# Designs tried in a protein design chat: VH-VL binders against Rusticyanin (rus). Part 2

Target 1, 147 residues: Rusticyanin (rus), of Acidithiobacillus ferridurans (p0c918)
Amino acid sequence: TWKEATLPQVKAMLEKDTGKVSGDTVTYSGKTVHVVAAAVLPGFPFPSFEVHDKKNPTLEIPAGATVDVTFINTNKGFGHSFDITKKGPPYAVMPVIDPIVAGTGFSPVPKDGKFGYTDFTWHPTAGTYYYVCQIPGHAATGMFGKI

## First folded at step 4 (VH-VL)

Design c29 (from c01 with light chain S92Y; framework fv_daclizumab)
Fold by ESMFold2-Fast, scan of step 4:
Structure c29 (fold): chain C 147 residues (1-147), chain A 118 residues (1-118), chain B 106 residues (1-106)
Amino acid sequence: as target 1 above (147 residues)
Amino acid sequence: QVQLVQSGAEVKKPGSSVKVSCKASGYTFTSYYMHWVRQAPGQGLEWIGYINPSGGSTEYNQKFKDKATITADESTNTAYMELSSLRSEDTAVYYCARDYWGSAFDYWGQGTLVTVSS
Amino acid sequence: DIQMTQSPSTLSASVGDRVTITCSASSSISYMHWYQQKPGKAPKLLIYDASSLESGVPARFSGSGSGTEFTLTISSLQPDDFATYYCQQYNYYPLTFGQGTKVEVK
């Protein structure tokens, strides 16, 4: 499940994202794409996701692609999750967001200079999805993005 | 690949001001704090403050809060530090250094010598 | 403010020597980093978070310690290691550095 990364390893993992930034959108190409998402990178507001140094960007993924997701919790003091759903906003403060089609579950809280990360593979059908954090209050206050 | 390139040496008169630049390249400028550190001739390192280029929030060493103003321009990936009301004791090499949220200063600029003399 | 005190302030050593530098914090800290500075150059990160070796830094450098007492060790001193070393805390504002330890040729 969850692995631990040192800060240099986190920096290296962030560079593995294969997307290209255009405005508030990160666009992916190919049959296999690698999404690297972080929870609250330095300089970003709590709570938020970052992909390619963009806050809660829209992710554009080719139909039929295999999506390899790496999620890293860089938010000292807090746990987060990265979970994918077809259910769009608004979200309740006490979320029971169903269905969750793929995701990480709750991360450990960073400690001792180590950051929790995990990987999962997702095989989306065509359509609109959202990535959300299921910690109470987080999605309700904006910790989500569109796919 | 990561580089922080600072502006050249300055010689200033007491009472004047100086603005030092630090141009970042090779990484996403808004993802790292930018700190300023000074070193007087033959002395140790002294922290001045930092800016978060994403949004422009700053933190200062209280000793420098009325002396230094730190700013950032996201369009040019450049951080600035302005020193006002210069005195001879402000003579020092001034460094910029990046920081991944409390991690450490992993890349430093080459330094800018500011000399204050009459 | 957290005071960082290094010992010794200066040491003379020969190539091949084991060198140990200590850093004492006036209060307990957990984020502590070590830098190397050569004359006329910017400091270079060696060790972060007390014991983690920065990428590209030779394995002869190591850090240890916790709380208020920290140590930087160079297992077998090389010619390129004659420099000034600084410790730094990142727990409290203002961020503070030790006064430096100069490692010079015996």
Scores: ipSAE 0.000, ipTM 0.510, lowest interface PAE 11.6, mean pLDDT 87

Design c30 (from c01 with light chain Y93W; framework fv_daclizumab)
Fold by ESMFold2-Fast, scan of step 4:
Structure c30 (fold): chain C 147 residues (1-147), chain A 118 residues (1-118), chain B 106 residues (1-106)
Amino acid sequence: as target 1 above (147 residues)
Amino acid sequence: QVQLVQSGAEVKKPGSSVKVSCKASGYTFTSYYMHWVRQAPGQGLEWIGYINPSGGSTEYNQKFKDKATITADESTNTAYMELSSLRSEDTAVYYCARDYWGSAFDYWGQGTLVTVSS
Amino acid sequence: DIQMTQSPSTLSASVGDRVTITCSASSSISYMHWYQQKPGKAPKLLIYDASSLESGVPARFSGSGSGTEFTLTISSLQPDDFATYYCQQYNSWPLTFGQGTKVEVK
């Protein structure tokens, strides 16, 4: 189920991410972490994800943490998804559909000054993961990051 | 009070490059995107790309990815567009236009005529 | 790419006439704008988000429509309104404009 936010509400949600930026890595700590990811924030290239105003950053999450993810589609004109997989790049033009360990599914296209967002909770086991967009071509052209 | 003032007309030879400027005043430069649009003689409007002066992120029309380079200088509130490998088909008036977070182009520069001829 | 098609390409009208220009998008859009351009001048924003009148634009201009069909209306055309009008989609990259509608003296 996708909810709608105005631009000021989007800005407020982006500030709820609990990570700490170092270079192109966002590091999280604690038993419960909150990741807030956006699809194509104003000024960022299409297609890309942003966390803490970083393009496709590597996310470092402590072993055993509960991860609350909020994903907001800020890209006028396009739908996107935020899906987590153990499959690394390179990605085919067709979407990475299996295996998805957690994710949002496809967002609505923003309209009327409103942006779609949704949240989910993820309980990772230790290991390397990737977050990807499953719209055809998007992951293949760079819309992914490492966890 | 808001003004976008572009550099003057240019006459260039085929194969050369040109860099057009767009100086902004009367608003916070980093709060608005700056787009570039061209119009060939007697033709309609064609979007080239934009820059977010806050951070310098750019987006291009794929047709112009190998032709145009858009930059911005926050210290002078000036956006630039450089066109390389000029051909006669690049003869056009080039406009800059500002945009608040993906809305409409509410202010435009006066235009810069670039003529490519030998 | 989203194609924006305007109709008519040229419109002959007299002062006082009601003028209607249409714009059709090749796919459903939520963000579209109208601009006016006079010879030798930069375009000027008239209507944003299909129906919102830009500050300083005379009330005789209005916009309507949604999805794929949009209309710009000028009630009681004035001498200052003889110009070319462009629609634009801001729904997806690349941004695209209609081919323009020239409103000229009859």
Scores: ipSAE 0.005, ipTM 0.528, lowest interface PAE 10.0, mean pLDDT 87

Design c31 (from c01 with light chain L95W; framework fv_daclizumab)
Fold by ESMFold2-Fast, scan of step 4:
Order: C-alpha cells, then sequence, then structure tokens
Structure c31 (fold): chain C 147 residues (1-147), chain A 118 residues (1-118), chain B 106 residues (1-106)
C-alpha cells in the first residue's frame, strides 16, 4: 500500500538514509540500516534511481543486517518500482525481471502535488544483488544499481 | 514553444458568475498540473487551486472552496476557472500557471482582469 | 496556514549594487520558490527549490537558506532587475506567497 508525501516531506525522508557516500558507492554499517531511494529526483536524468543524492549508486550492506527500505516516486508523469533481484544486467525490455526477492511493486504516478512512497524490510544474505525498476524498458535503459 | 493564452477582461455585477479560460499549447497538456492564482489591484499573489488535467483531480485553497470551480477539457487543451457569487473583493487579475515540478510555476498566462462593480 | 513574510517591503538600489531580499516562514519549510514580476506582466519563475536557477535566468540571481529563513541575492543589479519579487512555500496547503519586495531605482 502506497502512502502520500508532499515535497517537503520527501526531502525529510531522503535525509533518513543511514549510509555514507564514497565516490559512487553508499556504504552501510550496523545491524539495522535504512535505505531511502527515490525515482528521478529534480536534476537527475530519466530514468534513474537516487540514493543519498547519487545516481544509481552501488550499495554496500552488511550480510545479515536488517534493511529497512523506503522508496519514493518523485517522477511526475511516470510510475516506477524498486525491486531487488539476483539477476544482473543486461535486462530485456520484455518480459519483466524475475525472480524478485524483495520490493515495492509499481508506484502510482505522482499527482495533486503528492508523491507515492512505501516501505519494506529486507534481510540480505551474502551475495550480489541489484535494485531495478520493473516498468517495461526502464531497467533495459539504465534504471538499476548494484548491491 | 509553451504558451498559455487566457480569455479577455470581464466586467461583472455583484452576485453574478464568470468563467475564465486558459488555452495551453506547445506541450502535452495532461503531463502538467495547472494552477490558478489571483492578484488584487496593488496587492500580492494568492493561490486559488489546481487541476491535474489527467483525470481531473482538483485541490483548492479552503478560502476559495465555495467560490471557485476548476475544470479542464483535454480535447481542446483548455483549463477553466469559474467564480460564483461575485463580490467587489473578487476584483483581481486571475492567472493560470503551469506546475513545472513541486508547484514551481514555469509558465503563466497573460492574466485576465475581472472587475466586479456595483 | 504558513505565513511568508518578506523583508524589506521596498528597497532603493543603484545599478551594480548587491541586493539581498529575505523571506521568513512562520514554521520550518523544506522547499520554496522565488518569482519576479514587472508592472502589467505575469510573474516569472527565477529560482525553484530554494537554490536551483531556472533555465534562462541570469547567473547574477541566486537563492539560499533553509528552515525558516531564505534569501534571494542579485549580485550586481541591472536595469532589467527593477521589479517586485515574491517568495512561495510548498510545505502544506494552502500554498502561500510573501507580500512582495519592490526593488526601485535609488
Amino acid sequence: as target 1 above (147 residues)
Amino acid sequence: QVQLVQSGAEVKKPGSSVKVSCKASGYTFTSYYMHWVRQAPGQGLEWIGYINPSGGSTEYNQKFKDKATITADESTNTAYMELSSLRSEDTAVYYCARDYWGSAFDYWGQGTLVTVSS
Amino acid sequence: DIQMTQSPSTLSASVGDRVTITCSASSSISYMHWYQQKPGKAPKLLIYDASSLESGVPARFSGSGSGTEFTLTISSLQPDDFATYYCQQYNSYPWTFGQGTKVEVK
């Protein structure tokens, strides 16, 4: 279920990400981490994810940590999703990527000055994962990052 | 090029209604919210409300909820605002404005002067 | 409602001056925008999201601030800049504007 946020509330949520930026990597530490991802923040290209003001960064998360993910769709005119998979690129336009190990499903299109957001919890085991948008064509054109 | 063209000036009697139009061109009409803002003579700007032309969802400043009705016609790329039960205090220039992102208004209509005279 | 108060309400300046206009919100806000309006014309977007310069706006305009205090700066005033400036908040409905700051010839 998607909740609604105003633009000021989106900014406040983005600042709750617990990661630390180094180059194009966001590194998390501790037993519980909070990842806040947005779809196409102002000034960023379509289509892309932003975490900690970085476009499609690599996320480094401790194995065994509890990961609380918040995903916000800030892209006026488009729906997006934030879904985690073990399948790496390249991605086909169709069919959609599977299997998905955790994620949001499709967001509503932003309307009435409100942006859809949702939360989920993920418990990663050791390994390489990717976060992707499942809207047809989006991952194929670059809307993904590495975990 | 993006352009918002509004209907011409109106002189109305107290108690009447007026419907102002705003015709959009140069972009996909349904991809941006359209807002209405007024400015009384010599005064500042006051937000009235908006419409999402995709689906017709509206939001109003509570002050104008019983005064203004905002609509949109996708076939003609035109937004409308109707003001009812006009009073002298409603005398103002009324603007339509396109919501670029986060209610930043990047394009404005030229304005429509509505004069309510006794 | 969030009240936006601008200071000063009027300022007199000369071409080449650095001009600073402030906007105070009655409660903490994250995002706000600045507009310029010349007599008889519609407002023009100058700065969105407090500090982002709108395309086509001269680099002498800049915005800064956070929380309750925001500033619009014109680094070297030009003849074309004599106008009234408005701030706007996007924190909660209804969206509200400041009362305006008129920049006049000294």
Scores: ipSAE 0.007, ipTM 0.518, lowest interface PAE 8.8, mean pLDDT 85

Design c32 (from c01 with heavy chain Y100F; framework fv_daclizumab)
Fold by ESMFold2-Fast, scan of step 4:
Structure c32 (fold): chain C 147 residues (1-147), chain A 118 residues (1-118), chain B 106 residues (1-106)
Amino acid sequence: as target 1 above (147 residues)
Amino acid sequence: QVQLVQSGAEVKKPGSSVKVSCKASGYTFTSYYMHWVRQAPGQGLEWIGYINPSGGSTEYNQKFKDKATITADESTNTAYMELSSLRSEDTAVYYCARDFWGSAFDYWGQGTLVTVSS
Amino acid sequence: DIQMTQSPSTLSASVGDRVTITCSASSSISYMHWYQQKPGKAPKLLIYDASSLESGVPARFSGSGSGTEFTLTISSLQPDDFATYYCQQYNSYPLTFGQGTKVEVK
């Protein structure tokens, strides 16, 4: 289910995020929203997620909206995932982060100038969620954000 | 409803190879590592290795590195394990198992009995 | 390789008994898992991360321990609990299991 993108295609996909940045928060509006998350953009610390060139921002999404998520692995040498859970930090290195309510599964490692990406649709109810990476140690060392 | 369904029992001669399949359903196949574990008759559990179905990266128990090859086909949601150069000591039930995190196996296939007779 | 040793290898008990199975690791480990296996069936996850009860598993099962010594306890043995139990470490590869503890009718 993973597709490949070149760097120009990655940049075009990053521009499709419909959120608006305010401080460390990205706020979405409307009945359908598009979240584009990357792991890890050049210049950002390993491991981290980026949305709108912000490290691990808080995402504010309207209750009842249809959320189309695109996740791109831009981190040379490493796999990552983008999974949504109601379980908040702290996260342990090895124990499962569950339950997960939606997500991507594990990405391929980027090679030959190509980056793996995938899409999924999520229909949130009102509440607090977190997006996390399920690769051992990544969430425990800070690869997560709040929704 | 998560299910892992394995291929049927095999009877093989020494020196031959066998390929066991494990078809996953009821979840996103690429979101979980798939492991293989064997159990010889009347004995305990022995870990063989795993595959990340997203991208196909593998890890093997050194004991099985020259014997087992693990692969996955995302288009059919199926994991495979091929055993080469079969010996009578390879007679065992082989299980596939889903790693939900930290190598805890929450769902197992029903097992495939491989009998090597000489 | 981390070796997992279970004690006892066989345990005879009656319905209603409290039974405890121990698992010793050759090196300190952070976490481990427990499985139940009935004859002719695949193993079933009971406890993960030493003490977390898997969904759908009866509350009479509990796990405890840290470092090198871990225990699985069944507070009031039921007929459905006669089975072989295995511990497993996940601190390092290769993953290793204990040799198993068979809980049988007294």
Scores: ipSAE 0.000, ipTM 0.487, lowest interface PAE 19.1, mean pLDDT 85

Design c33 (from c01 with heavy chain S103D; framework fv_daclizumab)
Fold by ESMFold2-Fast, scan of step 4:
Structure c33 (fold): chain C 147 residues (1-147), chain A 118 residues (1-118), chain B 106 residues (1-106)
Amino acid sequence: as target 1 above (147 residues)
Amino acid sequence: QVQLVQSGAEVKKPGSSVKVSCKASGYTFTSYYMHWVRQAPGQGLEWIGYINPSGGSTEYNQKFKDKATITADESTNTAYMELSSLRSEDTAVYYCARDYWGDAFDYWGQGTLVTVSS
Amino acid sequence: DIQMTQSPSTLSASVGDRVTITCSASSSISYMHWYQQKPGKAPKLLIYDASSLESGVPARFSGSGSGTEFTLTISSLQPDDFATYYCQQYNSYPLTFGQGTKVEVK
């Protein structure tokens, strides 16, 4: 499931996020929404997600939209995941995986100048969700955001 | 094995131009950004700019925008930097460097000494 | 532009010493890189993203820090380590380097 990208390809993919930044929130509009998330993007603290040049932002998605998610692991030395749950913080060191409503599973560790990425499509029902990393300790120490 | 091989030393007159080359081998040239960095004699490192060899997009340090032009030739796996209107303060070793990770330079060319003298 | 200031500018040390070099950014940054340069040679990447050891670099090198203060440590200086060290920020363009710290024989 995981594909490989070079650094120029990663930079190009990051620019495809269709959201617009407003404060600590990235707001999406339209029938189809493209979210591009990176794990520990250069310039961002370990552990964190980056979306649209924001650390762990709140994502606002319109009701009824189709959400296309691209997740890229840019953190040399570590695996990460991007998993969507209805369970909000706080998270234990071993975060609960149920209920995971959509997500990537664990990424490969970046190697040889290549970064693992994967795509998935999510069709949310109305409500509040959270995106989390399921690597032990990561969500507990702040690797999560609100949807 | 990754290698960046630069053109040889140049001695130029004030007001002239010079074009330095950086030939890449051992990896896919279009998969990594290429940066240029200079070092004046006895001084530290100064960033000039970069090029994405895939598509040719560039970024420059504002200080060098009217002096340096960075290009790439995918058919020969070679990056170039041209310096115009040379002055004595442009005397420096010029390096090309591969951007592996977040503007971190994992491989460097051997350097090209450009001397500007009258 | 973000200014990177290294301390000290010159350090005299003996083989076996623990050497610490500091890099201060003029504004908060998340990460930075460290390079080693020997006379007549191109710089070599040692540490990226403040604390990640580059492949092939000896384990005696380590990096730490966050915000505006970053440190490169050599736990037991070897003869091969006498060189000039540079820090670099990549939080914003233009990319900027520290002025360098020369580690020389005592």
Scores: ipSAE 0.007, ipTM 0.544, lowest interface PAE 8.8, mean pLDDT 87

Design c34 (from c01 with heavy chain A104Y; framework fv_daclizumab)
Fold by ESMFold2-Fast, scan of step 4:
Structure c34 (fold): chain C 147 residues (1-147), chain A 118 residues (1-118), chain B 106 residues (1-106)
Amino acid sequence: as target 1 above (147 residues)
Amino acid sequence: QVQLVQSGAEVKKPGSSVKVSCKASGYTFTSYYMHWVRQAPGQGLEWIGYINPSGGSTEYNQKFKDKATITADESTNTAYMELSSLRSEDTAVYYCARDYWGSYFDYWGQGTLVTVSS
Amino acid sequence: DIQMTQSPSTLSASVGDRVTITCSASSSISYMHWYQQKPGKAPKLLIYDASSLESGVPARFSGSGSGTEFTLTISSLQPDDFATYYCQQYNSYPLTFGQGTKVEVK
């Protein structure tokens, strides 16, 4: 279920991410991890994800953690998704990336001063994952990051 | 066409209250936040607060909490701002402004001059 | 609170001049906008999100900057541009404006 937020509410949600930035990596600690990701924050290139004001950063999550994800679409004019897969790049324009182990599905396009956001919880097994946008062409042109 | 039309100028005595209206037309009233901004004579712009007409939630600048009350009437597409315990320092032009995309003010009302004098 | 400070407070210029107005934020911001206000009128949106020109605004207006330092430029000042200009942040509440820069005839 997608909820709606204004831009100041989006900014407040972005501050809930507890990861620590080092270079292009965001490192998390604890048994419950809160990841807040946005699609194309103001000033960032289309298409891209942002976590902690970093474009497509690598996310490092402790083994055995429960991952609570909030995804916010801030890209005026476009829908996006935040989906987690074990399949690494390169990504084709078509077909859809699979398998997807957790994710949001397609967001609404922002309108009337409101941005769509949703939450999900993910319980990963140890290993390497990627977060991707499933809109055709987006992952193929760089809308993905490593976990 | 989008329009925000505010009520006319008011002259009030210290200690009284005033309620300014902002009537919206040309768009879906509940789809946009409505903000209030004031400007004292010869001074700059100062943000008071906003209302989300969908549900009526509000946010205020701390300076104006206990001074301003913002409400909305969906049946008439009208936002209101009431100022209580008026002082001469409240003399200002008060503007309503529509919040586009939760980001910036794309349309403004014409302003309502509130003068507080004995 | 995020404080927005504009420089200069008053600017004297002639038609045809290149005019530059600066806005400094007390902390890093991503969401800032510029408004124009003429005497007796409501403010009008000129530039949103630091550099995006609002529809109907002449191309001589441009915005740039990021982080804490932002600039509004008028490439060739016209008579219609003598006005007061305000920057605004929309990163956090309370929303705040700069004190204004008055562009007046030299």
Scores: ipSAE 0.007, ipTM 0.523, lowest interface PAE 8.9, mean pLDDT 87

Design c39 (from c01 with heavy chain N52R; framework fv_daclizumab)
Fold by ESMFold2-Fast, scan of step 4:
Structure c39 (fold): chain C 147 residues (1-147), chain A 118 residues (1-118), chain B 106 residues (1-106)
Amino acid sequence: as target 1 above (147 residues)
Amino acid sequence: QVQLVQSGAEVKKPGSSVKVSCKASGYTFTSYYMHWVRQAPGQGLEWIGYIRPSGGSTEYNQKFKDKATITADESTNTAYMELSSLRSEDTAVYYCARDYWGSAFDYWGQGTLVTVSS
Amino acid sequence: DIQMTQSPSTLSASVGDRVTITCSASSSISYMHWYQQKPGKAPKLLIYDASSLESGVPARFSGSGSGTEFTLTISSLQPDDFATYYCQQYNSYPLTFGQGTKVEVK
């Protein structure tokens, strides 16, 4: 399921996020939205997600929208995931967070100048959600954000 | 052809301020971050901060947070860095450099020498 | 802050020599770059992401390493290569550079 991208392709994908930034929040509008998230984008601390040049931002998505998510692992040496759950923090180191309502599962570890990415579509109902990394310890140490 | 052209050398007195410009051409200005880096005479490179021109968001090295202010004017494709309360230790060549969203500094301006002396 | 330490600070070499410069990061990093600076000039990107050769840079330049230890190698030094070389991490803010390695004529 995971596809491979070169760094220029990753940068092109990051530009496709349709959100608008205000403070620590990225707000989306419309019936179809595109969220592009990266794991530990260059310049961002380990472990963290980047969306729209923000570390672990809150994402505001219209209820009933179709959400197309692209997740790219840009963290050389480490695997990550982007998984959506209704369970909020704090997170235990183990076991894995459950239930997951949508997500990517574990990425490959980047190698040979190639970065793993995958897409999924999510149809949220109204409510509070969180995006988390399921690698043991990552969510527990801050690799999550609010939706 | 990508070019970053900086303003000319400045000689300033202690306590004054200076504003250095970096005019970009040959690419879409708003698609790249613009960083500022300084180099004191005979010394190494020191990162000051960057601006994302499309949104105006900035990030600073904490060491320069009270010294430098980085801005951008999308209408003229120009980035600026203002240094306040100049001291002799601020004497350096100041460079702008572009960066595609957290990659490497692939193009640099020619540098602006700022000399602070009485 | 991540500290980048280069060794050696200076090295004397002759044309045709194989030159190796080391850069050590105080924490494990995924993204680092190498720049060349000639006297009176702005730095120039040589290697990005530890091992990728920038377009237009001669093939005698190569980079390797991962984690905390990185190397820049010039396989056969040319007159145009006498310069100062800097490593840089782009893993976390503030961005930091090594102190530089000056390659000078023997």
Scores: ipSAE 0.013, ipTM 0.625, lowest interface PAE 8.0, mean pLDDT 88

Design f20 (from f06 with heavy chain Y101W; framework fv_fezakinumab)
Fold by ESMFold2-Fast, scan of step 4:
Structure f20 (fold): chain C 147 residues (1-147), chain A 120 residues (1-120), chain B 111 residues (1-111)
Amino acid sequence: as target 1 above (147 residues)
Amino acid sequence: QVQLVQSGAEVKKPGASVKVSCKASGYTFSDYYMHWVRQAPGQGLEWVGWINPETGGTFYAQKFRGRVTMTRDTSISTAYMELSRLRSDDTAVYYCAREIWGSGYYMDVWGRGTLVTVSS
Amino acid sequence: QAVLTQPPSVSGAPGQRVTISCTGSSSNIGAGYDVHWYQQLPGTAPKLLIYYNSNRPSGVPDRFSGSKSGTSASLAITGLQAEDEADYYCQSYDTSLYGWVFGGGTQLTVL
């Protein structure tokens, strides 16, 4: 399920995020929303998610919307995941984050000039969620955000 | 100039604990992970773990889990590694080394090391 | 027990080329994780020599080069000089151990 993209293709994909930035929050609207997240985008600290030019932002998504998520691993040398859970921080170094309600699983490690990406669809009910990286240590050291 | 200045040599008895410090200067302390790596006499490098000074989050190699604790004090830009229940085979030089955010865990600047001797 | 295997020693004469291997497995280098190399001169702390398989930090001469293929990596030193006598360590990430791993180290002797 993982596909490969060049950096120019990654930049094009990042522009397809449909959210609107307000402070540290990205707000989505409509019946179908597209979230594009990157792991350690060039210029962003390790470990972090980038969504709509923001580090680990809070995502506001309409209850009942269909959420199409694209996750891209741009971090040379490392795998990452984008997984959604109702379990909030703090996270243990070896996270036992169960249940995961939707997500990508572990990405491949990027090759020279190529970055792995995948898509999944999520149908949230009303509530508070978190997106996390389940690579050991990453969520514990800040690789998560609120939904 | 970027420097990592480590505490002086320690001599401990088996069963004791040791706490090594690493004081950073010349850069923004919270922007770099701090790794700890040890080297027993005449042996190779062994990774112990890392701490994110911004959050205090840590990750330890499986061999050291339950015996090692890494902390930091951001007010004095200092990282600490405490190793408990010392055995004679914990005798080693312990290095701190920084890793730049987003660099993928290579260590570009190293402290000069702290010799820890565990002997009865 | 090192997870990454290096020869314990290599030797060469001044001006020659030496290559130091770093052999991993499917859980580290073979899983696509990058390899970094460190040089440790006698009595000193390790120094970053090569990062991300083949890149040199500023100040490292281009006679040092790195490569990675399959489950292995190698460090090549051309125009060998007496000052190159040191221990060399490879480093990668291991997904089964969930952590960073070093090779056992290679002592380079310039004969």
Scores: ipSAE 0.008, ipTM 0.567, lowest interface PAE 8.3, mean pLDDT 86

Design f21 (from f06 with heavy chain T58Y; framework fv_fezakinumab)
Fold by ESMFold2-Fast, scan of step 4:
Structure f21 (fold): chain C 147 residues (1-147), chain A 120 residues (1-120), chain B 111 residues (1-111)
Amino acid sequence: as target 1 above (147 residues)
Amino acid sequence: QVQLVQSGAEVKKPGASVKVSCKASGYTFSDYYMHWVRQAPGQGLEWVGWINPETGGYFYAQKFRGRVTMTRDTSISTAYMELSRLRSDDTAVYYCAREIYGSGYYMDVWGRGTLVTVSS
Amino acid sequence: QAVLTQPPSVSGAPGQRVTISCTGSSSNIGAGYDVHWYQQLPGTAPKLLIYYNSNRPSGVPDRFSGSKSGTSASLAITGLQAEDEADYYCQSYDTSLYGWVFGGGTQLTVL
């Protein structure tokens, strides 16, 4: 169910994230939270997730909150995924990370100034989670963050 | 200038292992992925895998999984590809090649290649 | 065998034009992945010739151009010169293989 967005629409979506930045952590509050993550082409680790201009930040979410996730692939030339797992690093290159508790699956590759995005809803219980890219090698080389 | 210097030619028996090195200079070694690509005599280019020198993370093409190991030593800016249980059809020139981050996954600088001959 | 299909050979006379095709599928070029081209002169390592479908590195003459449409890409060489005699390889990424893929290569002979 991937949709297309122009760059101005991507910028507008990024502003809808409800978290607050402190250092390399983004903290969320309330019973419903909105996480907006992008796959980007910054420096190493490359590629990376970005939330509030932070590379692979730790996300602090209240246990029992309803989490609405929007994931946008802005990485020219490559597909990515945003998948949530209880399995922590280190990650093997293969096989794929399993189990996944929620996620997007593989995104389309950006083309013609259009970027693929999708939404999903996740209901975390208390505990530590990680968001990872399932493209082989990406999580193994740093494309993940802690929740 | 950016340079990738590879180790010299190797002659191996079937069943042996070979370890090829690729020494990088002229750039920050840990900031770029290193790919390995081979070419059998008279044949085309075949991608073997890549390593991220910053993390040591790697990915191998399915054909080589279980026989190839990629490592690096950041203290001497050198990447290694080791191929085990060699067969005669592993005879090839093995190239290292750099992928610049932000490039869109093309290989901009290549080593001159290491000929590995596997003969009985 | 190669994942991307190229003609095994093409030929032309000096001053002529040739095109080299690179045919992919929905898991690579058709999925939107960019195509890059490499030139390999006899006895040498490959050299980046075209990147991001149509861009030339510094030092590559404008006689070389690239294009991409649908599941295929093409390399065009105009004003052929003897020094263009080489093998040419296209390269993309394949999402079903999770890896970089090359075409089988095209030997260009300048007659």
Scores: ipSAE 0.007, ipTM 0.601, lowest interface PAE 9.1, mean pLDDT 85

